# VHH binders against UPF0282 protein Pars_1056: the designs that were tried, part 5

Target 1, 306 residues: UPF0282 protein Pars_1056, of Pyrobaculum arsenaticum (a4wjr7)
Amino acid sequence: MEILPVGEESLGVRSMCLYVETRDVRILFDAGVSLAPRRFGLPPHPRELERARSVRGEIVRLAQQADIITVSHYHRDHFTPWYPSVYMATDGETYKKVYGGKKVLMKSPADLNWSQRRRHYGLAKALQEAGAKAVYADGGEWRIGGTVIRASPPLWHGPAGSKTGRVIAFAVSDGEERLVFVPDVEGPVEPEPVAFLEEVKPTVVVVGGPPTYLGWELERALQRLTEIIDIGPHTLVLAHHLLRDLAWREKIEAVLQRAEKRGVRVATYAGLLGRKDELLEAMRRDLYAAEPAAAQPAEEGIDEGD

## First folded at step 15 (VHH)

Design x81 (from x77 with E61A D62K R65K)
Fold by ESMFold2, last read:
Order: C-alpha cells, then structure tokens, then sequence
Structure x81 (fold): chain B 306 residues (1-306), chain A 121 residues (1-121)
C-alpha cells in the first residue's frame, strides 16, 4: 500500500486530501483544498494563495490517476466545487478534470442541514454533468481484487448534535495494511469513531484532530486519542483542525507521550513526506510581518470553520 | 525612543559581497518580523527581504532571490542582510523595518534612516 499525502494544514492549506494506492485500486480521499478567508483579522497571504494553487494542481493530477474519489462530507475543503474560487484554486472546468468519468463514493444526504443540502445538491448536479458515477457510500463495502474498501455509518463531526453535522470514514485493506481515513471528527470526541476503528483494527489511522486553536475543552478528545493509540496502529496521522494551532504539540503532550511509550509513530502529512510542518494559516500574522501583501476582500461563501 | 540603525553600507565592485546590519532598541525585537527595503534615486522604495519572528519564515523579492540572505540574532537585537553577487542595479539606500501584526490584523511598523550601498566599477 502506497500512501501519498496531498493537502493538509501541515502542507500550508485547509484539506485532508490523501492518495492511497494498492495493487488493485487507486483512491483519492476528499479532493478538496481551501483557505481560511479570515484568520487573525487577515485574508489569506499571497504565499497561502500560491500554496493552494500548487495543491490544487496535485489534486487534479492525482485525480486523473485515481479509480475512486471520496466525499466524506459537504464542507468545501473536502470536495472540488463546480465554480471558480480563488481560495479553493478552481476555475469553471476544474471539477470536470477531477471528477470526470470517476466513481465517486460520497456521503448520503439524508441527515444534512440546510447549508450542506445546498452543497450536496450543487455537487450532485456537477457530478452528473462531469459523467461521474456517484454512489452513496454510508455503511457500504467494495471489493476490488484483494483490496476491500469500507465506509462507516455517519459519524458526528465533533460532539453529538453539533451543527457541523456528520461525516463518513473510509477503511482500506489490501491484506497487509489496513488504513482508516477518519476526517473531521475533531478529536474524535464521540465514541463511535473509536468503535469503528476497533472493528477494523487498523495499521494506519488518519484522523482529524481536535481544534485546539478554538480554546475548547480537550478532555474527551485526548481520551479518544489515547484509545486509538491503544488499538495499536503502527502509525497515527494527526491532521487538519489540530494543525491550525502552532502550539498543537504542547496541547496534546500526554497523547504524544503515550504514543511514544506504545511504539506508535505520530505524524502529520508533512512528516510522512519527510518535510517540516508549514502551518501557514496559523503563521498568517508572521507571513504578513515578513512579506508585504496587498489587501484583498474575503471571498464570499467560504465557511471560516472549514 | 524606538531606534533602528542600519550599518555596513559601502562602495563595492560588481560581483562583490556586502553584509548589512540593523541594530534595534526600544521595543521587543523578538516579537517583530524584520524586513529590508531599498530605494534607488528617483524610484519608489521596494521590499527586498523579510524574516518572521523566530526566523521560521524568510522571503525575498524575485530580483534578489538566490543572491541575498536575511538572518536575525535575537540575543543582539540585530537583523542582517548578506548580499552576494552584487550588481549595479542593487545600488540604493537600504532601510531596515520592523513589523508587528496584532490578533485583529492591525499592524505597527518602525523604520531606520538607511545605509547607502553603491555597486560600481
């Protein structure tokens, strides 16, 4: 199994895009990239815009290679929009290059709030126009040669009942490795993501970590991460919301110490690539202080929580 | 009472090297990003290079990338500009500036008086 990080906060953008290849199938998880329209009172810095364009180029390239593309949920850093966007680095043709002719495993719309239903409606129409083969994946299973792909039932995006809604996770097994992609569970906080992981018994876990930059109570998230470590993967990738905070390591020090004691490697996407973390959004004040930038109005319609 | 004092400007031949220093006082230097600007006669002041607090991010204007290196020494409250492979086009007064952005996006800046660099054969 080959695992290629594509986009994440450690790579300078909002994303969890991950490419996974087995002998039998090539999967691009969550083909989205975005930038915070406002952080520390500032719009994205030109360096962030350049990085978003670079990551979008890689997403398009890898989508061409992929057999399957996922949409875990309807937040804009997890799919490619059908419209031009500076912050998502798209033009009006990008979605066709990403989704054209592809099998798309996507979350069912049955439990979406109004905002997410609108995004689902727009994306579903765009997928049809692109000739994609879309399937609602919740709870499903697919076997392709020696590779098995499973989708979880809906999981809370944070605490149960949160208006951020629900996501689905994906597990991929090729007989040697078992990878689980668990986006945007914000820790996790609820027990159900851990229960899914315990069922799969993964060798690699990729999880959306707690949003420590928001100053929220972390006790439940830290406990869940400890439980994930105790399942015994060889690698735990801590991703996404966690990496919007320059002080993230200190805030989860107990989890890192337990991982070390148990022989579990903890990495970011940048760490998997042998690169230093480049937390550009968290560094936005520092980028502006070192390099002048012209003011830009925030792009409308972008959720600041994405 | 804030002071930024540039030094090290000189006359050098094309292809030569020069190191500029900027000594800071009257503010918490380690909390500020530092920049070098330059202004040639009759031209607008232009940004040349910058370095974030802690030295974790550096950036350069296209015209100097690969030839100039910015660095900082927080113990000495000093920022440096190492200039290699100098060209006549680099002739300018070089200014040191300090920038701080607060959590609301408002910025504060301090400027030095400049040091002359002249590249001529």
Amino acid sequence: as target 1 above (306 residues)
Amino acid sequence: QVQLVESGGALVQPGGSLRLSCAASGFTFSEYGMRWYRQAPGKEREWVAGISRGGTYTSYAKSVKGRFTISRDDARNTVYLQMNSLKPEDTAVYYCAAYYYDESGKYYDYWGQGTQVTVSS
Scores: ipSAE 0.743, ipTM 0.929, lowest interface PAE 1.0, mean pLDDT 92
Fold by ESMFold2, last read:
Structure x81 (fold): chain B 306 residues (1-306), chain A 121 residues (1-121)
Amino acid sequence: as target 1 above (306 residues)
Amino acid sequence: QVQLVESGGALVQPGGSLRLSCAASGFTFSEYGMRWYRQAPGKEREWVAGISRGGTYTSYAKSVKGRFTISRDDARNTVYLQMNSLKPEDTAVYYCAAYYYDESGKYYDYWGQGTQVTVSS
């Protein structure tokens, strides 16, 4: 199984885009990238804009190689929008390059709030226009040669009842490795993501970590991460919301110490690539202090009504 | 009182090297990003290089990338600019500046008085 990190906060953008290849199938998980339109009172720095364009180029390239593309939920850093966006590095044709002719495993809209239903509707229409073969994946299973793909039932994006809604996770087994992609569970906090992992017994876990930059109580998230370590993957990838905080390592120090004791490798996407973390959003004040910004584009608006 | 004092400016031959220093006092140097600017006669002041607090991010203007290196020594409250492969177009007064951005996005800056670099062909 080949695992290629594509986009993440450690690579300078908001994303969890991951490319996975087995002998039987090539999967691009969550083909999205975005930038925070406001952080520390500042718009994205030009270096962040350059990074978003670079990551978008890689997403397009890998999407062309992929057999399957996922949409775990309807947040814009997890799919390619059908409209132009400076912060997501798209033009009006990008979605066709990403989704054209592809099988798309996507979350069912059954439990979405009204705003997320609008995004689903727009994306579903765009997928149809691109000639994509979209299916609602919740709880499903697909066998492609010796590779098995499973989708979880809906899992909370954070604490139960959160306005962020629900996501689906994906497990991929090729007989040698069992990878589980668990986006945007913010820890996890709830027990259900851990229960799914316990069922799969993964060798590699990629999980959206707790948003320590928001200053929330972390007790439950730290406990869940300990439970994941105790399942015994050889690698735990801590991704996404966790990496919006420059101090993330110190805030989860106990989890890192337990992983070391248990022989579990903890990595970011940058770490998997042998690179240092480049947490550009968390560093936005530092970027501005070191490098003057030219006049920034007007703050991006998007039309979610169709 | 706040002071930024540049030093190391000199007359050098094309292809030569020079190291500028900027000594800071009167503020918490380690919390500031540091920048070098330059101004040639008849031209506007332009940004040359910058370094974030902690030295974790550096950046360079296109015209100097690969030739100049910015660094900092927080123990000495000093930022440096190593200039290699100097060209006549690098002739300018070089200024040190310190920048801090608060959590609301407001910035505060301090400036030195400059040091002259002349690359004579």
Scores: ipSAE 0.766, ipTM 0.936, lowest interface PAE 0.9, mean pLDDT 92
Fold by ESMFold2, fold request of step 16:
Structure x81 (fold): chain B 306 residues (1-306), chain A 121 residues (1-121)
Amino acid sequence: as target 1 above (306 residues)
Amino acid sequence: QVQLVESGGALVQPGGSLRLSCAASGFTFSEYGMRWYRQAPGKEREWVAGISRGGTYTSYAKSVKGRFTISRDDARNTVYLQMNSLKPEDTAVYYCAAYYYDESGKYYDYWGQGTQVTVSS
């Protein structure tokens, strides 16, 4: 199994895009990238815009090679929109290059809030126009040669009942490795993501970590991460929301110490690539202090369904 | 009282090298980003190079990239600009500046008085 990080906060953008290849199938998880329109009162710095364009280029290139693309939920950093966006680095043709002719495993719309239903509706139409073959994946299983793909039932995107809604996770097994992609569970904080992981017994876990930059209480998230470590993967990838905070290592030090004791490698996407973390959003004030920037243009292609 | 004092400006032949220093006092230097600007006669002041707190991010104007290197020494409250492969077009008064952005996006800046760099035969 080959695992290629594509986009993440450690690579300078909001994303969890991951490319996975087995002998039987090539999967691009959550082909999205975005930038925070405001952080610390500032719009994205030009260096963030450059990075988003670079990551978008890689997403497009890898989508051409993929057999299957996922949509774990209907937040814009997890799929490619059908409209132009400066902050998502798209034009009006990008979605066709990503989704054209592809099998798309996507979250069912059955439990979406209003804004997510609007995004689902727009994306579903765009996928049809691009000739993609969309399948609602919740709780499903697919066997392709020696590779098994499994989707979780809906999982909370944070604490149960949160207005952020629900996501699905994906497990991929090729007989030697078992990777589980667990986006945007914000820790996790709820027990169901851990229960899914316990069923799979993964060798690699990729999880959207707690959003420490928001100042939320971390007690439940830290306990859940300890539980994941105790399952015993050889690698735990801590991703996404956690990496919007420059002080993230300090805030989860107990988890890192537990991982070391249990022999679990902890990495970011940048770490998997042998690179330093480049947390550009968290560094936005530092970018502006070192390099002046012009005012950014307004986003004109924003989905009006929000 | 905030002070930024540039030094090291000189007359240098084309192709030569020069190092500028900017010594800071009167503020918490380690919390500020530092920039170099330059102003040639009759032209607007232009940004040349910058370095973030802790030195974790550096950036350069296109005209000097590959030739100039910015660095900082927080123990000495000093920022440097190493200038290599100097060209007549680099002739200018060079200014250092300190920038801080607060959590609301408001910025605060301090400026030095400048040091003259002249690149000529």
Scores: ipSAE 0.721, ipTM 0.922, lowest interface PAE 1.2, mean pLDDT 91
Fold by OpenDDE, fold request of step 16:
Structure x81 (fold): chain B 306 residues (1-306), chain A 121 residues (1-121)
Amino acid sequence: as target 1 above (306 residues)
Amino acid sequence: QVQLVESGGALVQPGGSLRLSCAASGFTFSEYGMRWYRQAPGKEREWVAGISRGGTYTSYAKSVKGRFTISRDDARNTVYLQMNSLKPEDTAVYYCAAYYYDESGKYYDYWGQGTQVTVSS
């Protein structure tokens, strides 16, 4: 199994885009990238815009060779939209380059909140136009040669009943490695993601960590992360909301110590690439302090907390 | 009283090197990003280089990238600009500036009086 980080907060953008290749199949997980319209009252710095464009280019490149593209849920940083966006580095044709003719495993619309429902509707139509073959993946399983792909039942984006809605996780097993991609569970907070991991018994876990900069449900998240470590993967990849906090390491020190004690490698997307973390969003004030912004972003959006 | 005092400006030949210093006082230096600007005769003031608090981020104008290096010493409340491979077009008054953005996006800035750098044969 080859694992290639594509976009993530440690790589300077909002994303969890991950490319995984087995001998049987090539999968691009959550082919999206976005920038927070406002952080610390500031729009994206020009350096963030450049990074978003770079990541988008990589997404498009890898999408060309991918057999399957997944959409775990319908937040903007997890799929490619059908419309132009500066913050997502798209034009009106980008979605065709990403999804055109591809098999797409995507979250079922059955339990979507209002915001995700709207985005689902638009994306579903766009996928049809692009000639993509979309399948609602919740609870499904697929075998391709010696590779098995599983999708979890619906999980919560953070705590149960959250306005952020539901997500699904994906597991890929190739007989050697078992990778589980667990996006935006914010820790997790709830036990259901952990239960899914216990069932799969992963060797590699990629998880959306807790938003420590918000301080919401942090103790529960830390407990669940400890439980994940105790499952015994050789690698735990921490991603997304957690990496929007410059002080994330200090805030989860107990978890890191547990991982060390249990012999679990903890890594960021950047770390997997042998790169230093570049938390550009979390550093937004620092970017502005050091480098004057030459141009204002072309668009403004609403930060939905996704 | 807030003060930024630049030093190190001199007359040098093309290809030469200079190191500018900016000593800060009267504010919490470690919390500020630091910038170097320059203004040549008859031209507008232009940003040259910047360094964030803690030095975690550095950036340079295209015109000086690869030749200039910005650094800071928080223990001494000083920011530096190492200038190598100097060119006549680098001739200007160089200014040090401190910038801080609060969590709401409001910013504060302080400026030095500048130091003259002249590159000439």
Scores: ipSAE 0.904, ipTM 0.973, lowest interface PAE 0.4, mean pLDDT 95

## First folded at step 16 (VHH; from x78 with E31Q)

Design x87
Fold by ESMFold2, fold request of step 21:
Structure x87 (fold): chain B 306 residues (1-306), chain A 121 residues (1-121)
Amino acid sequence: as target 1 above (306 residues)
Amino acid sequence: QVQLVESGGALVQPGGSLRLSCAASGFTFSQYGMRWYRQAPGKEREWVAGISRGGTYTSYADSVRGRFTISRDDARNTVYLQMNSLKPEDTAVYYCAAYYYDESGKYYDYWGQGTQVTVSS
């Protein structure tokens, strides 16, 4: 199994895009990239915009190689929109290059809030126009040669009842490795993601970590991460919301200590690539202090569902 | 009393090298981004290079990339500009500036008085 990180906060953008290849199938998880429209009172810096364009180029290239593309949920950093966007580095044709003729495993709309339901319907229309073969993946299983792909039932995106809604996770097994992609569970906080991981018994876990930059109580998230470590993967990738905070290692020190004791490697996407973390959103004030930014049109609200 | 004092400006031949220094005092230097600007006679002031707190991010204008290097020494409260392969077009007064952005995105800046660099045969 080959695992290629494509986009994440450690690579300078909002994303969790991951490319996985087995002998039987090539999968691109969550082909999305975005930038925070406002952080520290500032719009994206030009260097963040350049990084988003670079990551989008890689997403397009790898999507064309992929057999299957996933949509774990309907947030803009997890799929490619059908419209032009500066912050998502798209034009009106990008979605065709990403999804054209592809099998798309996507979250069912049955339990979406209004905003996500609107995004689902827009994406579903775009997929049809691109000639994609979309299927609602919740709880499903697919066998392709010696590779098995499994989707979780809906999991909370954060605490149960959160307005952010639900996501699905994906497990991929090729007989040697078992990778589970667990996006946007914000920790996790709820027990359901851990229960799914216990059932799969993964060798590699990729999980959307707690959003420590929001200043909330971490006890439940730290507990869940400890439980994941105790399952015994050889690698735990802590991703996404966690990496919007420059002080993230300090805030989860207990988890890192547990991983060390249990022989579990903890990595970011950048770490998997042998690179230093480049947390550009978290550094936005530093980028502005070193390099002036030219005036740019605001791109607000349009990035969400209009 | 905030002060930024540039030094090292000189007359040099094309293709030559020069190192500018900017000594800072009166503020917490380690918390500021530092920039170099330049202004040639009859032209607008233009940004040349910048370096973030801790030196973790550096950037350069296209016209100087590959020839100029910005660095900082927080122990000495000093930022440097190493200028190599100088061209007549680099002739300008060079200014040091310090920038701080607060949590709301408002910025504050301090400026030096400049040092003259002249590249001529």
Scores: ipSAE 0.733, ipTM 0.928, lowest interface PAE 1.1, mean pLDDT 92
Fold by ESMFold2, look of step 16:
Structure x87 (fold): chain B 306 residues (1-306), chain A 121 residues (1-121)
Amino acid sequence: as target 1 above (306 residues)
Amino acid sequence: QVQLVESGGALVQPGGSLRLSCAASGFTFSQYGMRWYRQAPGKEREWVAGISRGGTYTSYADSVRGRFTISRDDARNTVYLQMNSLKPEDTAVYYCAAYYYDESGKYYDYWGQGTQVTVSS
């Protein structure tokens, strides 16, 4: 199994886009990238805009190689929009290059809030226009040769009952490696993502970590992360919301120490690529202080669901 | 009283090197990003290089990338600009500036008085 990080906060953008290839199938998980329209009172810095364009280019390239593309949920950093956007680095044709003729495994709309329902509706139309073959994936299973793909039932995006809604996770097994892609569970904080992982017994876990930058209580997330380490993957990838905080290692030190004791490698997407973390959003004030930004793009509106 | 004092400007032949220093006092240097600007005769002041707090991010104007290196020494409250492979087009007054952005996105800046760099045979 080959695992290629594509986009993440450690690579300078909001994303969890991951490319996975087995002998039988090529999968692009969550073909999205975005930038925070406002952080520390500031719009994206030109270096963030450049990085978003670079990551979008890689998403397009890998989508064209992929057999299957996923949509774990309907937040803008997890899919390619059908409209031009500076902060998502799209023009009006990008979605056709990403989804054209592809099989798309996507979350069912049955339990979406209003804003996510609107995004689902728009994406579903765009997929039809692109000639994609969309399937609602919740709880499903697909076998392609020796590779098995499984989608979880809906999982909470954060604490149970949260207005952020629900996501699905994906497990991929090729007979030797078992990777589970667990986006936007914010830790996790609820037990259900851990229960899914215990059922799969993964060798690699990619999980959306807790949003430590928001100052929330971390006790439950730290407990869940130690439970994941105790399942015994060889690699735990901590991604996404966690990496919006420059002090993230310090705030999860107990988890990192347990991983070390258990022989579990902890990595970011940048770490998997042998690169330093470049947490550009968290560094936005530092970027502006070092490098002037003339004539910023107009601030794009942000949906309340993201 | 805030002070930024540049030094190290000189007359240098093309292809030569210089190291500029900017000594800071009167503020908490380690909390500021530091920048170098330059102004050639008859031209607008232009940004040359910058370095963030802690030195974790550096950036350069395209005209100097690969030739100039910015660094900082917080123990000495000093920022440096190592200038290699100097060209006549690098002739300018070089200014040190300090920038701080607060949590709301408002910025505060301090400026030095400049040091003259002249690249000529």
Scores: ipSAE 0.747, ipTM 0.930, lowest interface PAE 1.1, mean pLDDT 92
Fold by OpenDDE, look of step 16:
Structure x87 (fold): chain B 306 residues (1-306), chain A 121 residues (1-121)
Amino acid sequence: as target 1 above (306 residues)
Amino acid sequence: QVQLVESGGALVQPGGSLRLSCAASGFTFSQYGMRWYRQAPGKEREWVAGISRGGTYTSYADSVRGRFTISRDDARNTVYLQMNSLKPEDTAVYYCAAYYYDESGKYYDYWGQGTQVTVSS
């Protein structure tokens, strides 16, 4: 199994895009990228915009060779929209380049909140126009050669009942590695993601960590992360909300110590690439302080809490 | 009282090197990003280089990239600009500036009086 980080907070953007290749299949997980319209009262710095464009280019490149593309849920940073967006680095054709003719495993609309429902509707139509083969993936399983792809039942985006809604996780097993992609569970906070991991017994876990900069549900998240470590993957990849906090390492020190004690490698997307973390959003104030920014057109719209 | 005092400006030959220093006082230096600007005669002031708090991010204007290096010593409340491979076009008054953005996006800035750098044969 080859695992290639594509977009993530440690790579300077909001994303969890991950490319996975087995002997049998190539999968692009959550082919999205976005920038927070405001952080610390500031719009994206030009350096962030540049990074978004770069990551979008890589997404498009890898999408060309992918057999399957997944959409875990319908937040902006997890799929490619059908419309132009500066903060998502898309034009009106980008979604065709990404999804055109592809098999798309995507979250069922059955339990979506209003915001995700709206985005799902638009994306579903766009996928049809692009000639994509969309499949609602919740609880599904697919075998391709010696590779098994499994989608979780609906999980919560953070705590149960959250306004952020529901997500699904994906597991890929090729007989050697078992990777589980667990996006935007904010820790996890709830036990259901852990239960899914316990069932799959992953060797590699990619998880959307807790938003430590918001401070809520941290204790529960730390507990769940500890439980994930105790499952015994050789690698735990921490991503997304957690890395929107410059001080995330200090805030989860106990988890890091547990991982060390258990011999679990903890990595970021950047770390997997042998790169230093570049938490550009978290550093937005720092970017502005160091480098003057020219006035850029602001994209209207609120990232509804993804 | 807030003070930024630049030093190190001199007359040098093309291809030469200089190191500018800016000593800060009267504010919490470590919390500020630091910038170097320059202004040549008859030209507008232009940004040259910047360094974030803690030095985690550095950036340079295209005209000086690969030749200039910005660094900081928080223990000494000083920011530096190492200038190598100097060109006549680098002749200007160089200014040090401190910038801080609060959590609401409001910023504060302080400026030095500048130091003259002249590159001439």
Scores: ipSAE 0.896, ipTM 0.969, lowest interface PAE 0.4, mean pLDDT 95
Fold by OpenDDE, fold request of step 21:
Structure x87 (fold): chain B 306 residues (1-306), chain A 121 residues (1-121)
Amino acid sequence: as target 1 above (306 residues)
Amino acid sequence: QVQLVESGGALVQPGGSLRLSCAASGFTFSQYGMRWYRQAPGKEREWVAGISRGGTYTSYADSVRGRFTISRDDARNTVYLQMNSLKPEDTAVYYCAAYYYDESGKYYDYWGQGTQVTVSS
């Protein structure tokens, strides 16, 4: 199994895009990238815009190679939209380059909140126009050669009943490695993601960590992360909301110590690439302080913390 | 009470090197990003280089990238600009500036009086 980080907060953008290749199949998880319209009252710095364009280019490149593209949920940093956006580095044709003719495993619309329903409707239409073959993935399982792909039941984006809605996780097994992609569960906070991991018994876990910069549900998230470590993967990849906080390491020190004690490697997307973390959003004030930026208009469509 | 004092400006030959210093006082230096600007005769002031708090981020104008290096010493409240492979077009008054953006996006800035750099054969 080959694992390639594509876009993530440690790589300077909002994303969890991950490319996984087995002997049998190539999968691009959550082919999206976005920038926060405002952080610290500031729009994206030009360096962030540049990074978003770079990541978008990589997404398009890898999408051309992928057999399957997944959409875990319908926040804008997890899929490619059908319209032009500066903050998502898209034009009117980008979605065709990403999804055109591809098999797409995507979240069922049966339990979507309003914001995700709206985006789902638009994306579903766009996928049809692009000639993509879309399948609702919730609870499904697929075998391709010696590779098994499994989708979780619906999970909560953060705490149960949250306005951010639900997501699904994906597990990929090739007989040697078992990778579980668990986006935007904010820790997790709830036990259901952990239960899914207990069933799969992963060797590699990729999880959307807790938004420590917001200061809620941290205790529960730390407990769940400890439980994940105790499952015994050799690698735990922490991503997304957690990496929007420059002080994230200090705030989850107990979890990091547990991982060390249990012999679990903890990594960021950047770390997997042998790169230093570049938390550009969290560093937005620092970017502005060091390098002047012209005033830019903010785009509409602030996401609910995706 | 706030002061930024540039030093190190001189006359040098093309291909030569200079190191500029900017000594800061009267504010919490370590909390500010630092910038170098320059203004040539008859031209607008232009940004040259910048360094964030703690030095975790550095950036350069295209015209100086690969030749200039910005650094800081917080213990000495000083920012530096190492200038190598100097060209006649680098001739200008060089200014040091401190910038801070608060959590609401409001910014504060302080400026030095500048130091003259002349590159000529």
Scores: ipSAE 0.897, ipTM 0.972, lowest interface PAE 0.4, mean pLDDT 95

